VHH binders against Bifunctional chorismate mutase/prephenate dehydratase (pheA). Designs and how they scored, part 36

Target 1, 371 residues: Bifunctional chorismate mutase/prephenate dehydratase (pheA), of Buchnera aphidicola subsp. Baizongia pistaciae (q89ae5)
Amino acid sequence: MTLKNALLAFRNAINILDKNLINLLAKRKQLSLNIAHTKVKNNYPVRDIEREQMLLKNLTILGEKHFLNKKYIESLFSIILEDSVLTQKKWIKKYNLNKYKLEKISFLGSFGSYSHLAAQKYAKKHSKILTDKIYKNFSDVITSVEQQQSTYAILPIENQSSGLIIEVYKLLQKTPLFIIGNIYIHANHCLLAKKYTPILKIQKIYSHIQPFKQCSKFISLFPNWKLSNTTSTSEAIQHVAKENDNTIAALGNESYGELNKLEVIAKNISNKRNNITQFIILAQKKTYITNKKTHLKTIILISKKNENCEKIIRNILHKNKITLLKLKYYVTSKVLLEKIFFIEIENIYCIKHILKQFTIEIKCIKILGCF
Below, E stands for the ipSAE of ESMFold2; O stands for the ipSAE of OpenDDE; V2 stands for 0.75 times the mean of E and O plus 0.25 times the DockQ between their complexes.

## First folded at step 17 (VHH; framework vhh_7d4b_2)

Design P1 (from R5 with S101N; at its last look DockQ between E and O 0.51; V2 from the best seeds 0.00; counts 0 for: pae E 2.4 > 2)
Fold by OpenDDE, look of step 17:
Structure P1 (fold): chain B 371 residues (1-371), chain A 121 residues (1-121)
Amino acid sequence: as target 1 above (371 residues)
Amino acid sequence: QVQLVESGGGVVQPGRSLRLSCAASGFTFSDYSMGWYRQAPGKQRELVASIRSEGDYTDYAYSVKGRFTISRDNSKNTMYLQMNSLKPEDTAVYYCARGYNWGDEYWFDVWGQGTQVTVSS
């Protein structure tokens, strides 16, 4: 390896680390905002000097263990803490002065779930501070927005492994809410264990049933592993984190593993690398996109009993020079043989006129949103 | 009131079959995915099988795959679990649950009281 190549490799490695540092700082900032929210509700002061001092002390000690200069660590985290304080103050000030109403986002799941990740991603994308509201079923999620308890609802509609989430589509037919956005989350499973756990020492792995299936090829490389089912990947990760056992591991997402102080033992262990879940964001207000840019329109069509409905739909769209981005359907009743179509098209100004062309074969048409 | 009621449990010898039923009431049955869980003494509750609202998709734990069949009749608001080739390891309280499933996430919000299944020689 030429010196030049070696230097380049090291520089690249440093760049990767720097990116990671930025990501960590961003996460920390988000937490600081959450703290601000909690503090304002409970009338706690923003600054806790004793806590800050203790934190700095502990961090310096930790730094020393890693052969980092005490003053360096102190200086660095002092800056970080100050930024946190400023962030909190700014947020609280805004909250108090402008009667800022913290917007809420509702979803089904738990902390660390893919729905949670999707909610976070949405918030970040739109530079919004959102409060998470977790519910136990999709109906309650939607109802929370309908009743103006939450501003947004996030719902999964499709997973590449399990397909369309029919239950959500059923709800979408009934709700007056609009789709105002999409979020895609990659479900990349990792093998997660306590720090410094060799993969060969693993004896038992915990996971939801689906990740086991999705990672079957990888798992087959370790025939002695015992498999234990959990209700979610989050639960699996939590279980491994709580146990004082270095011979167990969980399948789950890296982010939640990190939150639970687990280490990634193996990455990219899925049989298929692109397991994506599509989430939609629902709100009461329709987003009017004023800009001529290519916006997506989502439509639900309920067809009568006709085997050629898909073809008809495609032909009509084609004749009208409408770009079809996505067409999915499912059969609702074996008796009625009705099909529900979920269609994504490019936004066109005359969509209502085009939709009238479907009247013969379609029982119901609902525009879900344009975004 | 939303309610799930399990039935069909009992004591059987290894190799025999049982059929569990779950009767649902108080909600639109066809709007929800359903599932079976089981919990053995001293063990954690585990997913056995799941079925989507329209019955078009089923999922099974590895330990029961090929032996158990989950089904539903939406006209009767009832879900079933056909258990064949039962093993002592299948001994547990079996619970019916209402919820949703996608990808690697299963979320259930309503549970039955459970029915005991005992497999012993």
Scores: ipSAE 0.695, ipTM 0.903, lowest interface PAE 0.8, mean pLDDT 86
Fold by ESMFold2, look of step 17:
Structure P1 (fold): chain B 371 residues (1-371), chain A 121 residues (1-121)
Amino acid sequence: as target 1 above (371 residues)
Amino acid sequence: QVQLVESGGGVVQPGRSLRLSCAASGFTFSDYSMGWYRQAPGKQRELVASIRSEGDYTDYAYSVKGRFTISRDNSKNTMYLQMNSLKPEDTAVYYCARGYNWGDEYWFDVWGQGTQVTVSS
């Protein structure tokens, strides 16, 4: 039974390493897309045989220093390099077809922030190459698209733990831009350590008490770990980054870990679903969807000045057999008892009828998007 | 001109309380989250508490939770920090900040000049 527990720990460690390997391959593929962009701007060829051969030679030498067979490394990276060349060729073909407009996506944040991750996810989902434009506040993010300095804006509208991002909803009331899509980002606690730290060498984990509780099942897979509480996850990450010690790690935010030059050893390690943030994409184009799908989403903002608005909204949708996907509100005046409702419904084909019914019983309606 | 002005700092004995205020001008106060940060000499600036634009979400550093209370009055363009059961470790310059807090991220772009809080016998 003791040998069985040791085998389980080794298997769990391998599973974690395999997930990290996939993440690194994905990051490498994204860099290949960035390289393709640079090659187009400087008129470099996609394939550079001399560079590829030199890279394989260097990687073979590095692999042998770590007791990895030369042939194994050559085979592995030959496959990776061929995928990189194919990826770059595909991107360049698409880029040349779209050469009239280099599209930009604006957001509030930094490189490595959740907004940046959302922008990357949107670009990947839609096979787009987008230039990041970072602004200091939400108003500037939206204005950049209104003034055609950017093609898209990405903004958070709801966080699972903190609710509606009311500041963004206030801007949505004023802007002529349309919502053309959604992206969901999970805030995940990650195991973070200095570069080249093997997970099996780790002996002590630093973090705040909340991440220890939230990741307790993952931590139990390594019963030899000692846990040290810190005042914050930021303190834990700073401590691990400062020490020249390959036996310690932190639980905390991936982006902050990367800013402190720490490596993600494992991620998605929480017992339950991590906190989710919904991001929206804004653009000037209206999306009129005429398609064969029956699950279209329409996002509507409704202004209301009385206390029965939610019941009225639900009754109208129920009587018209319209699926209510989401209903949220925030109070605009506690003294005047004013609320603004945000609703998401399915079945766009009935929207004009529903709007007429809402207009009869409710004062103001704005369609924010349909996608 | 966007401006944040802190007040209410001072010297107090351990176990006593202080109330900090932050007066805001030059922008629509109710469109932003607000926060209190502090910085002790030789230390990095750290979040103490934050409050969403409508007071619908608040967050606190572990070291002050249960002792400090953040609040805001949008009709007066003012944010407050009630600091109870003060400890010597709370000694710092306290800064008011404007920006956004939506749970997992904090983005503050405008800062006040700070007010000194000193907790000593």
Scores: ipSAE 0.504, ipTM 0.837, lowest interface PAE 2.4, mean pLDDT 81
ESMFold2 (binder alone), look of step 17: mean pLDDT 84; pTM 0.861

Design P2 (from M3 with S101N; at its last look DockQ between E and O 0.59; V2 from the best seeds 0.00; counts 0 for: pae E 2.03 > 2)
Fold by OpenDDE, look of step 17:
Structure P2 (fold): chain B 371 residues (1-371), chain A 121 residues (1-121)
Amino acid sequence: as target 1 above (371 residues)
Amino acid sequence: QVQLVESGGGVVQPGRSLRLSCAASGFTFSDYSMGWYRQAPGKQRELVASIRSEGDYTDYAFSVKGRFTISRDNSKNTMYLQMNSLKPEDTAVYYCARGYNWGDEYWFDVWGQGTQVTVSS
């Protein structure tokens, strides 16, 4: 390896680390905003000097353990803390002066759930500060937006492993809300344990049923492992984090593991590498994207009892030179043999005319959104 | 009022079968996924089986796979759990739950009172 190549490799490695640092700082900033929100609600001051001092002290000690200069660490985190304070102040000021109503986003799940991740991703993508509203069922999630308690709702509609989420589609048929966007989340399962846990010392792993199935090949490499089912991935991670046991691990996402101070002891352990969940964003208002860019239109079709309905749909779209991006369906009744189709197409100006062509075989057509 | 009522529990010998039922009321049964949980003494509540709203998808814990069958009759607002080849380890209070299952997360918001299943020689 030439010296030049070695230097390049190291430089690239540093660049990767720098990117990671930026990502971490971004996450921290988001947390600071959440803190600001909490402080405003509870009338707490933005600055806590004692806490800041203690934090700096602890970080300095930690830095020393890693052979980092005390002054360097102190200086760096002082800047970070100051930025946090400023961020909070700016946000609070804006909130108070402009009667800024913080927009809320509703979803099913818990902190650290994939729905939560999707919400965060959406907020980030659109540079929005959103307050999370967690509900216990999809109906309440949708209702919260319908009643103007929340601005947005996030709902999963499809997972590559489990397929279509039929219950959400049923709700979509009834709601007056519109789909205004999509978020895709990769469900990359990791094996998470307390720090410095050797994989060979693991005796028991916790997970939801699905990740166990999805990681079955990996798990099969460790036949002595006891498997314990939890109700969610987040619960599994929390359980491992709470226990004073270095022989247990959880299957879950890396991000939530980190939040719970768990270490990734194995990555990419899924049987299939591309486990993606598609989420939709619902809102009361249609976002008319005026820009000529390729907008996606989502349509739900309820067909009558016809085995050839899919072919008919495809033919009609083809005849009209409409690009079909996605076509999924499920059968709603074994008796009625009705099919509900979920269709994504490229935005066409004359969609209404096209939809009229479906009148014979289709019982109901609903445009869910264009985005 | 939303309500789930379990029935069919009891005491059985190992190797025998039981069939649990869950009667649902106060909501549109066909709009929800359903599931069975169980909790043994001193242990955490664990998912046993889940079924989607239309019954087209079922999921099972590894420990019960091949022995238990979850089913539902939407016309009767009832969910079932056929438990075959019962083992002492299956001893627990079994709970019916309403909710949603998607991907690698199951969320349930309503629970029954539970029915006791005891497997002993």
Scores: ipSAE 0.687, ipTM 0.896, lowest interface PAE 0.8, mean pLDDT 86
Fold by ESMFold2, look of step 17:
Structure P2 (fold): chain B 371 residues (1-371), chain A 121 residues (1-121)
Amino acid sequence: as target 1 above (371 residues)
Amino acid sequence: QVQLVESGGGVVQPGRSLRLSCAASGFTFSDYSMGWYRQAPGKQRELVASIRSEGDYTDYAFSVKGRFTISRDNSKNTMYLQMNSLKPEDTAVYYCARGYNWGDEYWFDVWGQGTQVTVSS
């Protein structure tokens, strides 16, 4: 009846539609962020010109079915697509910056090596996101933490097949850093080859001497195989990955095979119980002690000892009812029978009393960590 | 300056022996494991033998075990490779390397220039 009442009703309807349009645009923008997450994980480019062109074509066809001008739809969605690209680029830039500002863990090795796996296991165990820093010698690994270029270092201290890693223990004697944790890695030797390689087609195996020794029972099942020594298992894997030859394979760890696009043909082929390497984590601060652990560990270095030191150590531990978890040593003088001891003990309570007795009786003690 | 210098290579008839030496300088020799590698023409470089810092563990390639002996003298900063019963297949450039080894892990960061060993009649 009145023109002004009809106009007000139409304007209210338009306002409601405009609110809905804004809500849909916001929802679409949030989905663009989800797409950015997927693209960074799979190394896809942000801009997909082919998809954008196809989307615009489909939308103009749909718009024409609803009596909307083709040029209008094309212009509108071109603006929307450009905003989507900018949103994704901003998110990826922020993600990359945060990635490089995270705490760092240093180790000797390569991507896919057991040290790398140990670093990943430590990060997962403690719900941390750490940036890997790889060095070519243990001294640089330790120095990186001493100079605060990295927060953590991870180093091997013992391997079940080859024993104590004396080179690391020598560095532990010199460094002011503290041991704040342990990680154990099981060797996982695999037969690795190009995808779709049948095991019966394999004629030649590349690897380092140690995997050949450790997998000799499995290898004996294939007496026709030719064994070729390489400088390392990583070199063997790289060689097989680069050659266009489906009659060759490598023995090495699964992670390094995966990085080089090789398929696992056989898994868990070692002769004896898993060959375990123990890694330690070093940091600047001694106060890394979780209240959730019931039984804490203390690692003690005893240097410059005389012949009776082992008896003294065991006597002190026995009288104080302390569990000896590990006792290792290496000889510094065969003529003088001088040894350097490394012991690991388990504490339930404050260790101050125990350390006092140790320092009274032994004198040459360095506490490497309590965790 | 960290340096490894090999010596003792040469031409020798099959069945004879050679002793290679590696003189180390510019670092604390006893803090590292050492290794001998070799590379024949057209082949990949391969481990021959390795020895840990105190001589507490040694390792050998299958092809040289029983014939070659690795040793070190930390007081002289020198590593040795005694090569007995040499075969034409042992012909290669032999390299000294410094680093670490444990289990199936071998990480060498410093290499010498190499010395030629030729076994032929």
Scores: ipSAE 0.564, ipTM 0.850, lowest interface PAE 2.0, mean pLDDT 82
ESMFold2 (binder alone), look of step 17: mean pLDDT 84; pTM 0.854

Design P3 (from M4 with S101N; at its last look DockQ between E and O 0.43; V2 from the best seeds 0.62)
Fold by ESMFold2, look of step 17:
Structure P3 (fold): chain B 371 residues (1-371), chain A 121 residues (1-121)
Amino acid sequence: as target 1 above (371 residues)
Amino acid sequence: QVQLVESGGGVVQPGRSLRLSCAASGFTFDDYSMGWYRQAPGKQRELVASIRSEGDYTNYAFSVEGRFTISRDNSKNTMYLQMNSLKPEDTAVYYCARGYNWGDEYWFDVWGQGTQVTVSS
């Protein structure tokens, strides 16, 4: 054997050992993924510092028995342990994203709009993570759920200053979807900036064009402000939060501003004030929750051509001791005196009897939801 | 095909009046709010006025309140803007739009080609 041949033999042996080391590391990584599975099911943290410390101690003792330097073993397994934590975190993130992407909520609007805030509020209220789907008109929003492209739709039905959103009510008359919830949003456009930013120091305002229009009276009080359009109110808030600049501010919703650690410099700066918007959530699933000692809301659509319809409705509810929460209508024909009524009542388990009474005295009714 | 066609623009002296109209076709006119927007050279498009589907709610920009009147005739699928006491700052291209308006929310998805209004001496 020559020196070159002996070296080649040792190098080949090392290559075999290195292949085995890689295989063992791969097997260890797979076990880390199995551990991530278990941690998700039991809500355990990814890092277990006590376990890591115990493992390093035991491995250094074992390494010293085999004449391996303590610092070498500590360094090696510290790298391996950190990779294990990273692998588990990536897997859990991917798992959660797949789980959340199975449900979508559709609305008309933009990121940072009040419809978007209503969608977020609904998701939080019900402990859900929903994927937003934005459409350009209400008909497409409703169709997306009818065709099972989305799980939920959220639509406004009433605004405190402008009344019923009749365009939505017309769609509710025709859709087979059910109202499964309510969300109320207060219009509170705010001037938002980093902490300790005096309003007189501000030189540039970021926002979407709609809030600039909606707050134009307030903005006119500061003619030296430069206005910078952004794609969304959310983008404006994130930009101001990212920059360490005490001369910039954003116009947007208070809730998103506070989540991004911005201070509210001015509130209630919209041209019209005291605007609460009621949103409803539509879905294909129909759930009636009829419990003893539970008070629920039922929304009923009633079409009636007679002038006495409101009195008949009130009499039926009074006779059955049902609480009328809200009664609204719009006129569809002044010649025929035709009205479309929308009624919210307190829902206790007697609703079938009430529906029969309505159908006897009133031409047609439709249950829009119970929640 | 959904269309909005504006008409009635032109050149007028300050203090005079114009009436714009918007003819709608290709959709159910009664299902939508309508709006007038305008865009001066080098400026962003801005709301002038809006009107709900039944004509029961109207809204106006501060700069035109008391001078402009929006209306609609659902039987003719037409919306109007009566512009009185015109000022040089009213000079712009005026656009008809279809969509929704409630409170401070303005969401329009279809726009006309625009008609020029010029107020000068």
Scores: ipSAE 0.554, ipTM 0.842, lowest interface PAE 1.7, mean pLDDT 81
Fold by OpenDDE, look of step 17:
Structure P3 (fold): chain B 371 residues (1-371), chain A 121 residues (1-121)
Amino acid sequence: as target 1 above (371 residues)
Amino acid sequence: QVQLVESGGGVVQPGRSLRLSCAASGFTFDDYSMGWYRQAPGKQRELVASIRSEGDYTNYAFSVEGRFTISRDNSKNTMYLQMNSLKPEDTAVYYCARGYNWGDEYWFDVWGQGTQVTVSS
């Protein structure tokens, strides 16, 4: 390896680390905002000097263990802590002045679930501070927004493995809420374990039954592994994190592993790669995008009993020079041969005119949103 | 009141069959996915099978795949589990559950009281 190549490699490595540092700092900032929220609710002061001092002391000690200069570590984390304090103060000030309305986002799941990840991703994307509201069923999720308890609802609508989530589509037909955005989450499992766990030392893995199935080819490479079922991947990850055992691992998502201080031992271990779940964001207000940018419009069509309905829909869209992005449907068991179509289209000029063209074959049309 | 009631459990010999039923009431049955869970003594509750609202998608645990069949009749608000070729390891309390399933996500919010299935010689 030429000296030049070696230097380049090291520089690239440093760049990667720097990116990671930025990501970590961003995560920390988010946590500081959460802390601010909690402090306001409980009337706690923003600054705790004693805690800060203790934290700095501990971090300095940790730095020394890694052969980092004490003053350097102290200085660095002092800056980080100060930024945290400022961030909290700023947020609290806005909150107290009623300049900032705390918005809530509702979803089905738990902390670390894919819905949770989707919510976080959405918040980040739009630079919003959102409070998570977890519910036990999709109906309650939607109702929370309808009743103005939450501003947003996140719902999954499609998974690449299981297909359309019909239960959500049924709810979408009934709700007055609008789709205002999409989030895609990769639902790929990783093997997660405590830091520095060699894969060959693993003796037992924890997971829900489904990820075991989805990762069966990978698991088959390790015939000596004991499989232990948990109620969720989250539980599996939590279990591994709590145990003082370096011979156990969990199947789950990387993000939640990281939150639990687990390391990814293996990636892309699913039998099928690129398992993606599409989530939608619902809100009471329709987002009107005034900019001439490419907007997506989502429509639900309920067809009459006609086997050629898909063809008809496609022809109508084509005749009107509408770009079809997605067309999915399912057949309802309640009405024989009735099909419910979920359609995503681009750049609709005169949606009303187009919708009139569907009246012969379509029982009902509902525009779900434009974003 | 939302309620799930299991029936059909019992004691059978290995190799025999049982059919479990779950009667649902107090909610719109076809708006939810349904599932069967089981819990053996000293073990954690585990998924056995799930079925979506329209019955178009089913999922099974490895241990029961090919032997068990989950189905539903939405007109009767009832879900079924046909269990064939039963093994001693199938011995457990079987629970009916209401919820949602997509991919590897399983979220159930209502559970029945359970029915005992015992497979023994």
Scores: ipSAE 0.801, ipTM 0.940, lowest interface PAE 0.6, mean pLDDT 86
ESMFold2 (binder alone), look of step 17: mean pLDDT 83; pTM 0.849

